# VH-VL binders against Putative inactive neutral ceramidase B (ASAH2B): the designs that were tried, part 17

Target 1, 165 residues: Putative inactive neutral ceramidase B (ASAH2B), of Homo sapiens (Human) (p0c7u1)
Amino acid sequence: MRQHRQFMDRTHYLLTFSSSETLLRLLLRIVDRAPKGRTFGDVLQPAKPEYRVGEVAEVIFVGANPKNSVQNQTHQTFLTVEKYEATSTSWQIVCNDASWETRFYWHKGLLGLSNATVEWHIPDTAQPGIYRIRYFGHNRKQDILKPAVILSFEGTSPAFEVVTI

## First folded at step 4 (VH-VL)

Design a8 (from a3 with heavy chain T98R G104A Y107I; framework fv_modakafusp)
Fold by ESMFold2-Fast, scan of step 4:
Structure a8 (fold): chain C 165 residues (1-165), chain A 118 residues (1-118), chain B 107 residues (1-107)
Amino acid sequence: as target 1 above (165 residues)
Amino acid sequence: EVQLVQSGAEVKKPGATVKISCKVSGYTFTDYYMNWVQQAPGKGLEWMGWINPNSGGTNVAQKFQGRVTITADTSTDTAYMELSSLRSEDTAVYYCARGYDWEAFDIWGQGTTVTVSS
Amino acid sequence: DIQMTQSPSSLSASVGDRVTITCKASQSISTYVDWYQQKPGKAPKLLIYAASSLQSGVPSRFSGSGSGTDFTFTISSLQPEDIATYYCQQYWSTPLTFGGGTKVEIK
């Protein structure tokens, strides 16, 4: 029996019996796909405009298989939470995927589609200000007569405000 | 530098159990599958199974089911392959090899020689 | 299980020769084939992945091609350090399976 490698919530197959089904199954087994009119890292659900300390900020991005990032990691993290600093006019990283306050969930859809959910459980110690969440991933692309290619991508949420009261 | 370092050679009697370790360094252990490969003297390579250290999920080839247990200890970055009910046919070099999923084995351990003799 | 039939089982060639090894899968596996080099007493080394991609740090004289059921590994100009056994491997489905190996020697 043919046994493909497993990943949580993954499907490799079309639910059709077309004449091209076998070829499409081959491509979808290890290929990431973005929805029509979207690209990897695009925001599917933005954070709310404002949060209080103790709440959970959530952003959903067009995702790709996180295993691709293992061999090709460019940022050493799947995600960052960044705070805007007006004095330097720059974004400062306040936490990443190793932080207890952050959660990363990858949900596989059909046909190579997936989404990446980033949660930031805003600690009581968070400074009030303007924040954003970023997602760093890699998508796998393979043509039937060519080697697999892994391409990096980034997504950035709209800014949101954290208030203490 | 990425390294996979295996435990030393073992000499066992038929019916015994052997447990081989594969300690990793230089990368995040939970990011790669760990595969185990058997090579009998003068013979080719035979895949035994893999483990996903992130989940503890395993896949073991039918030939080895019931005798092979593959485990991973994320606190020590070490994978283990335990082979029970040893036979003379199990005399071989055993390799651990990391793969992205199981697609390409880019880094291999140095091998552990297991000799089963009466 | 997918059977990988590798040929020849052994070959002897001169330095500078073009060496060709073939691997045939018992069913179509697209480009899901890797090639390894193993020298006596050493662990295997990945040379080619996904049928035709050269692994980083591997000399350009090594190449792979093929799709479906028929795969070829080539050494364009054999060097003394290339004396080894070469293996193909499919990763289309588990159990993963290797070819029987091709021992390359210099005459």
Scores: ipSAE 0.000, ipTM 0.466, lowest interface PAE 15.4, mean pLDDT 82

Design a9 (from a3 with heavy chain T98R Y100D D101Y; framework fv_modakafusp)
Fold by ESMFold2-Fast, scan of step 4:
Structure a9 (fold): chain C 165 residues (1-165), chain A 118 residues (1-118), chain B 107 residues (1-107)
Amino acid sequence: as target 1 above (165 residues)
Amino acid sequence: EVQLVQSGAEVKKPGATVKISCKVSGYTFTDYYMNWVQQAPGKGLEWMGWINPNSGGTNVAQKFQGRVTITADTSTDTAYMELSSLRSEDTAVYYCARGDYWEGFDYWGQGTTVTVSS
Amino acid sequence: DIQMTQSPSSLSASVGDRVTITCKASQSISTYVDWYQQKPGKAPKLLIYAASSLQSGVPSRFSGSGSGTDFTFTISSLQPEDIATYYCQQYWSTPLTFGGGTKVEIK
């Protein structure tokens, strides 16, 4: 009984040696990078100029690890879909990341690079008008001789039109 | 394996508040929406709301607005649904269910029976 | 709110029969419909997602079809273990809404 237990512990000990590699991999994931000449929240792929109800509006942004936002988020959302209201000359929030109609995908790239894809599945009840999609994120930065910091950022898509048929 | 385990049955008086927990295991809690569904005795399923555990963002059906609070604790992989100002018509089984953008509610908790009686 | 009208409310069929249940949405929802099975005293189980996709581990006798406003769920050869209530659900828009359910019984 104890002989088999000791053998199992020995095997487990060998697996423990690889845990330092696992810890290094986890640590490497905590730093975010933007591509040269870009900043976090920059639009990599804008929405189309026009959509019909029932279509999916999609915007791709320079992203950062969404785990940074859990502790530091002030907007209580990763994204908004906003409709322009001409009479008040303001943008009205019509949905956020808690809406079933919206999807948020974080795609990890190499060397701390990532992108964030925001989809809005335009419901048949959507009013025709001018819309935009916004992304709210936080990036983790580490400078020489300084502690790591979490920095907020925002991205906003070009406006697009929704029409009903 | 994926499991959603809910807290035990509750008996409450009218006007009381009940808080049901749903502890998850076998997947990354923040990768899926957590939904809450009510089923009154002998009746069908009614969606109450959901939470995105990654953001804390919630959406609650109009029928339950002002009485339902949905929360998530990512440190313990547990979602909560709190229903206040209980009435006899709130007597039901309450389910948590894992949402997916593509596959619907693929895993459900076992249900929590709430009985509201004077 | 999107209303899901499910029919029939109940049906009785013999083992080996083909069973068909329908769901009508009050507005177009593309293919954003799921189908669930609920056995007495148990939580619902997802059978079909995105109108026509079979959930992993679910027997091939279950199928779904439709798009827009009209959706159909079929059991090609009813088995005794299929006695249950079946529900459709739309996930096009919040609030998410379920059909009224169809109770399937064996004669």
Scores: ipSAE 0.000, ipTM 0.491, lowest interface PAE 15.2, mean pLDDT 82

Design b1 (from m15 with light chain D28S R30S D92S; framework fv_modakafusp)
Fold by ESMFold2-Fast, scan of step 4:
Structure b1 (fold): chain C 165 residues (1-165), chain A 118 residues (1-118), chain B 107 residues (1-107)
Amino acid sequence: as target 1 above (165 residues)
Amino acid sequence: EVQLVQSGAEVKKPGATVKISCKVSGYTFTGYYMNWVQQAPGKGLEWMGWINPNSGDTDVAEKFQGRVTITADTSTDTAYMELSSLRSEDTAVYYCARSEYYDWFDPWGQGTTVTVSS
Amino acid sequence: DIQMTQSPSSLSASVGDRVTITCKASQSISNYVDWYQQKPGKAPKLLIYDASNLETGVPSRFSGSGSGTDFTFTISSLQPEDIATYYCQQYSNLPLTFGGGTKVEIK
C-alpha cells in the first residue's frame, strides 16, 4: 500500500508538472522555503537572556507548514520547553505544545517562507534555572520534474535564565 | 560537525549475506535521504538505492532489486544496507552518502570494503 | 535509465595546464548534475553542484558549466594535489547515475 500510494503520488506529480509550460507550474514547485543562508528550524529571534516568572519567553524560528507534521505523526509535539539539570548534565522536558503555558503561532509569508513563533508563559511555579525552547517541524519539498517529499527538522534556541521574585 | 561513520571491512563466502551500517551525527537524521553506492575494484561509482529515514520508503536500482534491503533505525541514527546471495563480483567498496532529495551527495561515509572469496 | 557518458577516460597534463572533462547525458537533465573528486583510497568529495556552483572550501580553479545534455568540468591551472579520478553524476531521475570517471595524472 505504501509503495502503491507513493507510486500514485509520483505519477500524478509528473503529469501535473510535465504537461504544462505555464507560470502556475513554476509557482507550484515552491511549497516550503528557508531564507537565504538559513535552514528550517534556525532561530530568527532568540529569547532574551533572562526572564522572571510571569513573563513570556518568545523564540521565532524559520518555520514550515504545521499540516505537514500532522500528516506524518513522527513527533507528538511541535515544541518543548526544557530545563537544564546540571547534576546529570542533561535537559529535562518541562512542557510541550499540549501545555496551557505554551503557544505555537505559524505566520505564512511570501513564496513559501514562514515563521514559527513559540511562546512560553512562565508560570509562577516555575523553578529558577537555565531553560531552552525547541521546535519540531516538517517541510514539504518540491522541484520541477521531481515528486514531492516531506522531511523533518528541528531547531533549538539559545539557553536563557529564569529567575523568581 | 556532520559525520557519516561506516562499519568495518567484511570478508564473506559466496552465497552469504553482508550488512553494512552507516551511523550519522551532527544533523537531523530524518531530514535527509541516505544513499548507497557500490565501487568495484578499479571501477566507477554505481548507485544502489536510497532510503527516506522519516518514512522508511526506499528505492533500489534494478540491478540490485531482490538482493538489497536498505533500512534505517531512527533511535540510533543509523542506516543499513544488506546485500544477500553474495557473488565474487560483489567485491567492492560500499559508501553511504547523504542527499537532501534529488540533490548532490554530501557528506560521504569513509567506505566499507567487502571481499567475497571462497 | 539516464546514461552519463564521460570523456576522456584518462588524461596526462603538466602543472599549470588547463584540463577539461566532458559529460553527456542521454536525455535532457536541466542543470541537475554535480562533479566529484576521488583520490586513491578515499571517498568521493563534492566539488561542483547544479552544474556550475562551486562547493564551499573548493579552490576557484575548479569550475563547471553546461545545461540540458552537455556538461563541462574545468581545472584552470592543474596542481599536483589535483591528481585524482573525477566523476559527473545526474540527479534528475531515478536511478541516479554516474559518469565512467576521468583519471587525471601529471606528466
Scores: ipSAE 0.028, ipTM 0.650, lowest interface PAE 6.2, mean pLDDT 86

Design b10 (from m15 with heavy chain T30I N54E D57G; framework fv_modakafusp)
Fold by ESMFold2-Fast, scan of step 4:
Structure b10 (fold): chain C 165 residues (1-165), chain A 118 residues (1-118), chain B 107 residues (1-107)
Amino acid sequence: as target 1 above (165 residues)
Amino acid sequence: EVQLVQSGAEVKKPGATVKISCKVSGYTFIGYYMNWVQQAPGKGLEWMGWINPESGGTDVAEKFQGRVTITADTSTDTAYMELSSLRSEDTAVYYCARSEYYDWFDPWGQGTTVTVSS
Amino acid sequence: DIQMTQSPSSLSASVGDRVTITCKASQDIRNYVDWYQQKPGKAPKLLIYDASNLETGVPSRFSGSGSGTDFTFTISSLQPEDIATYYCQQYDNLPLTFGGGTKVEIK
């Protein structure tokens, strides 16, 4: 988590260090970018196939600046933890980013690249079953002949199993 | 030099509305969130909400929802906090404070004293 | 909401004393806590960020430690200019929340 804060400090420093308005405007044009062959929300590191209560489930997604999501957030959350319910054949939200068990970390890389890490600290009260983690974000895009736009995206982890000891 | 300069002290009657400004200089206004913090006399600090000046998006603490409006004017590099339906309990010093996102507040404005009395 | 509980609410110590203030979060916040100093009539000033990192220009007698739910702020050798109220704050999740403050006075 130290690395997360350090990357944010570096971007602050670059924006405040450049005193020319022209250079600053150029830097402000750096948009969110996905790695070649990937899209925003793609899973870079999946959760393990199985966890026990008390463990931490972690998924890393291709991310975008969470600042984009404050006004335009579709689901009013950056993440959900969902449990599969066979009777209704649907996924039920058990946690979101307001839950004490979840953490959202954004790591900014070079030239608009970033990663979003979602952690779920599995409580001892968690029901055994099949779970998944979802990430909801917004990326800033600048086309040559258009003003910047903010586009929503979502990513979903492979399902994993939670067991009791 | 990064500075946050707030508007002057206000004296208001119960039921009135107050609007406090926070003018920034020395950095890119749209590059940071602006937070508002309340401190009642002799009491601690309480976060009221924040704004993303680039988008105008805001989040306001539940205690202040319905009474607080946070806005930003990018043409003047100024953030505003408007508090309506004033009560005696709203007598406090109000601070603006800069953050990048979920992180620490640096710098802070000098504070604006609001006194609500009959 | 994440509650931040500071202890003690006030203390009196002599110049040169070691002063320790604690802050307890109601849930795990990793290292997402900072510490502020507020002198009478002035705005708060950042001293420590990410639990243990000293802000530039802040004297080395100030330090922070801890992770998870339990955090400590220490002044290794209290100076007269350190008379102030000290606050912890978490930024793990919204709403952002402060501790109740610890008033430090010289006896």
Scores: ipSAE 0.006, ipTM 0.507, lowest interface PAE 12.8, mean pLDDT 83

Design b11 (from m15 with heavy chain Y33W, light chain D28S R30Y; framework fv_modakafusp)
Fold by ESMFold2-Fast, scan of step 4:
Structure b11 (fold): chain C 165 residues (1-165), chain A 118 residues (1-118), chain B 107 residues (1-107)
Amino acid sequence: as target 1 above (165 residues)
Amino acid sequence: EVQLVQSGAEVKKPGATVKISCKVSGYTFTGYWMNWVQQAPGKGLEWMGWINPNSGDTDVAEKFQGRVTITADTSTDTAYMELSSLRSEDTAVYYCARSEYYDWFDPWGQGTTVTVSS
Amino acid sequence: DIQMTQSPSSLSASVGDRVTITCKASQSIYNYVDWYQQKPGKAPKLLIYDASNLETGVPSRFSGSGSGTDFTFTISSLQPEDIATYYCQQYDNLPLTFGGGTKVEIK
């Protein structure tokens, strides 16, 4: 059994932290990092090759703090779900992060690392076809002796197919 | 070309302190983190902690907190791991391993065998 | 702490066999897992990073797959020089944790 009082341990522990070390930890928390060999928006987990209406398509991206996007670009969406249109050979936006059927989850990791999970709850009204999910974010970068900058990035999932019953 | 060279084997008595060195060459010492990993005989790998030689920041796994001190000397490009209050269960091979942040460990030092016996 | 459960703990196979080992995380770690090879008396060597990426200089018979909680490491055609213990490692959260290891031996 331990014989120390918890509040005394807490007080002593706090008093031993250096201000410089605390400031460094705080500074590291305000910048975004991508894993070694990766860049922001890279796909960590692609969607399945095929989904049926009523299922949930999920993509996980290398993420960044979503507060950067809110503060810097209020007109920007976090995500789009796009359907391929063969006639025009282009991708058409079918929904974004304001849609009920989409969900955006940001998971904070170590030292500015994070992941963004995008879910599309495929509605019964979805048309069959080829789809993809895109993620739009902003990362905060701080170089030594320079002001912090916010840089936009985007990631795009591999295409997947939605089929009817 | 990149090398991590550790100090030689140590034999210690219970209650003693051991300090292991990891000298680097072939890269910028302050550009990467240095990790320490313990491997008891016939057992698996256990992460002990890391140091950022550029800042001096360290983090030590809870199991080793209070007994492990990790330091770096940028003038000699050498990282150190000091383990105090040695017990027989600390008999192990200790490795240093380079990383960028918490990503993969590459390369590893050759290992330092520490034997704790009375 | 994130626990990495590795199976099997040991296996014996013949040269040319396909060898598969698995690693299960106690919670989702996305693709934040690496695989290492450790030969007797030697330091570990990185083989695969970020679940599925082959380290430069590592033979193509080694591969990794998986995401979330379930990860697989495969040797498509076992060679004599592959006798070693293999470890998975997560780097999603501190403390960094390794699997218990899989000892691969040739019959």
Scores: ipSAE 0.007, ipTM 0.531, lowest interface PAE 10.4, mean pLDDT 83

Design b12 (from m15 with light chain D28S R30E D50A D92W; framework fv_modakafusp)
Fold by ESMFold2-Fast, scan of step 4:
Structure b12 (fold): chain C 165 residues (1-165), chain A 118 residues (1-118), chain B 107 residues (1-107)
Amino acid sequence: as target 1 above (165 residues)
Amino acid sequence: EVQLVQSGAEVKKPGATVKISCKVSGYTFTGYYMNWVQQAPGKGLEWMGWINPNSGDTDVAEKFQGRVTITADTSTDTAYMELSSLRSEDTAVYYCARSEYYDWFDPWGQGTTVTVSS
Amino acid sequence: DIQMTQSPSSLSASVGDRVTITCKASQSIENYVDWYQQKPGKAPKLLIYAASNLETGVPSRFSGSGSGTDFTFTISSLQPEDIATYYCQQYWNLPLTFGGGTKVEIK
């Protein structure tokens, strides 16, 4: 598997925190962290504005350890691919993590930092239209003098267009 | 010490092709995206595209599609930007700039001046 | 494409003055804005990332704020070495786009 292909050096993440703050997090063994200036579920790499059927749409999010989710290794989902339906002015789920055409990759970085990559291998049967990708996760947090907690979060990509020509 | 070192200034005729290099050192080349930015004389910055050196995947801004090719050579830790069918309005300084994702650019190369004249 | 509109295009101020530059996005981009400084003949340098975060090694007189469509960059006490052109940039969606730049000069 080529899961860790683009995440080779994550030293940069440590530069977003004071050394004191970083050491405190390490000493408390905090499982999940978000980079300074970002929150869990934030988009790090959006999908392209347009794709053709047969291409792969990819979004990278600020991630957290999937095992925090009680749905890890279940038939429930930590991702959706949604198509905009103008008639009802709503987003319709067309795929989730149980779909054969979706892939979820979690890459662990330094000191609780991580990335979640969602891929949608756009099938020939996909209808042209406006789509988006969403990520649903849970992060583990423990502050000084506070009990550990599991917090849910979600991220949503900018919309992109799928064409068949 | 992280460094991006670009190739030297170029003077080209209209219709020619220019290929600019950006050689990196001080970090894992395949761990970061490489962006290319154009700046016409006395004008602002315009993003041209990026490459993921680990996968070879690229994206090029619509204005430059068909004329720009971005490549990377992992054996020499060098990114390239090739611009074809040169016009006088392509006269500019071209920068390479590193990013971890589609986010902020740090560091930048020193720039390569390209002059297109008859 | 997301258009980033900067104002003013240029300004002149005295050493010690507070300088404010504004950047407006054509659609909501959350806090996905960076600010760069470019001195004459040099490459741009990152000052502020994700709207309000000061890059390591950058003097504390520089700051950023805003979310959604309206963003502000401030120099609390202008120094001679701050003479430069400043640019905002969005990274909410492709293509990545920059503001037109603000040239800061000393009177």
Scores: ipSAE 0.007, ipTM 0.600, lowest interface PAE 9.3, mean pLDDT 84

Design b13 (framework fv_modakafusp)
Fold by ESMFold2-Fast, scan of step 4:
Structure b13 (fold): chain C 165 residues (1-165), chain A 119 residues (1-119), chain B 107 residues (1-107)
Amino acid sequence: as target 1 above (165 residues)
Amino acid sequence: EVQLVQSGAEVKKPGATVKISCKVSGYTFTGYYMNWVQQAPGKGLEWMGWINPNSGDTDVAEKFQGRVTITADTSTDTAYMELSSLRSEDTAVYYCARSDYYSGWFDPWGQGTTVTVSS
Amino acid sequence: DIQMTQSPSSLSASVGDRVTITCKASQDIRNYVDWYQQKPGKAPKLLIYDASNLETGVPSRFSGSGSGTDFTFTISSLQPEDIATYYCQQYDNLPLTFGGGTKVEIK
């Protein structure tokens, strides 16, 4: 994974209108959009099947503007790293976006498209086992002749294994 | 390893059509845009257009509108660029290049396909 | 369309010299500019993204700076392997556009 996926709002506004298509492109940039056939939170790039302690696990999701989540004041995290517990047959949260070992990067794209990259810098103290990464976000939806609404969504990565060398 | 592998060199006569392929491996094809870039001999880089393989949506630069068709086949992880009504000025190396949904930065690039248009 | 005007078109410098290339956008593009290196007979390679960020694996002698309309790419100490043509590219708006390129040669 490249260093270029940093958390930031890269909103830029241009007021140059040369055609109806330019206006449409500008309009599409101010709404959250998912690629055709996809939904917000879908995995675009899964984690590798296996990692060693000290490596960085990375998942890329179809994203939405993080400002939507901040404005909603939900006290929710943008991400969790979860470990599978066989004894209870359940996923346990190991860390969230407040953890020093996790990073959340939002990249704003063209025409309202964006993605969210979640990194987990696997500490030497991590227990071997099966893990997954989850992303939690909110998209702004604008229906014809209706006020904008904010809708929550979540995405979950395929499971991956962490091994101690 | 992420790779873009392009089809081989072509020699065409004026008025002909050329179709270049770009086969990808090592990543999720539908997760990224695919761009096409033209470079005439001894000249700079010129963006021709891109496709979103997930949707099939394309944008083509005005200079190439009406002559360029960009397509993607998700069953074979291959993007295509077709250029019609070839002129001597179309003699160039053509590159495919991957970009993220959010950016115009191109990484990786295909190795390039040389197209020569001569009488 | 956003025009990227790159200068100089070519330069010759000695090993160890500081090399500076500039790129001017016809309108404000914030920091949405990347820099590429193209060696003879090869495809371009991304060196700098978002005006000032060094791509992984790229030597620290390469750097970028600038915002808005004026951008600079610098090689702090030119090496023989740096012989190449360098291009800026904007991604603020479609169509995506490149600068004309700067050919860097060693004296």
Scores: ipSAE 0.000, ipTM 0.482, lowest interface PAE 13.2, mean pLDDT 82

Design b14 (from m15 with heavy chain S99G D103T, light chain D92H N93S; framework fv_modakafusp)
Fold by ESMFold2-Fast, scan of step 4:
Structure b14 (fold): chain C 165 residues (1-165), chain A 118 residues (1-118), chain B 107 residues (1-107)
Amino acid sequence: as target 1 above (165 residues)
Amino acid sequence: EVQLVQSGAEVKKPGATVKISCKVSGYTFTGYYMNWVQQAPGKGLEWMGWINPNSGDTDVAEKFQGRVTITADTSTDTAYMELSSLRSEDTAVYYCARGEYYTWFDPWGQGTTVTVSS
Amino acid sequence: DIQMTQSPSSLSASVGDRVTITCKASQDIRNYVDWYQQKPGKAPKLLIYDASNLETGVPSRFSGSGSGTDFTFTISSLQPEDIATYYCQQYHSLPLTFGGGTKVEIK
């Protein structure tokens, strides 16, 4: 019986080691990843060239877990809708993620891959002109021998036109 | 190895429906988008649409809306493209191609020849 | 729809020649263009992505350049195995659109 228990000790050691390896691999998968040849914030699906008031403008970006921004105590917006102003040759913010007209959706893919969809439900009161959508996020990076880091990024859509009729 | 294997050649009569399969191996099927591209004889490549196998979401080019249905079966790692109301101008080679969203297509299936004749 | 106008539609060149293919977008597409090679009877193969990035495993004689509306694809020293049709493709806006293709042959 005592000899029998001695042989069991080796099995318990191997089981514990395998479980530790599995947990480490799972932990390493809670990082953000960009698709091949892309960086975080890159546009995956641009808005259409033109929209009418009442339609929905949509842009899909290479995304990252929005909890990274929360954990980093960032209180800035996840998105802006901006209108080009020719007189000042600058972009003016007309909406952010607190607006009823905007929606932010984060879609988790595999192995840290994700995308962020920004929708702008164009109100009937929107002024005609040239617009763009921007996405602001934070990605979590962890190299094998280094602690995790949180990195800021931003992406900007191609411009699109809003017309009334 | 990453591989996309398409179903064999089809000969159809005008008005018929064709359903082409694209079976994947060597990667996680739900981790990538699957695109469908048509190539008519003597013409170039024309994008038909894509599916996200993870969500089932699809986008189909306006030219093919109403005639094309794109589906995915995650239990068999197979994407499908069904084209209805076939016309002679639908005679083409049809390709499936893996994409990371709308970006670069790699790899491509070997192609499926569809001939529509009476 | 964004139109991709590719030129020339065909060309014949000698082994060792520099071959240049151009692609013009009907509107600004930034760098959202890929280039594909299609050998006779085979599926297309990605060579260049995002206008200028060489895909892994693709020979360095292939290159791409340009942004906005004008894009160029170059083979610095044509080899016999490069006989193929080459296509540009934009992914700035839906629907995705390809150029008409350029058939490259050896004289």
Scores: ipSAE 0.006, ipTM 0.544, lowest interface PAE 11.1, mean pLDDT 83

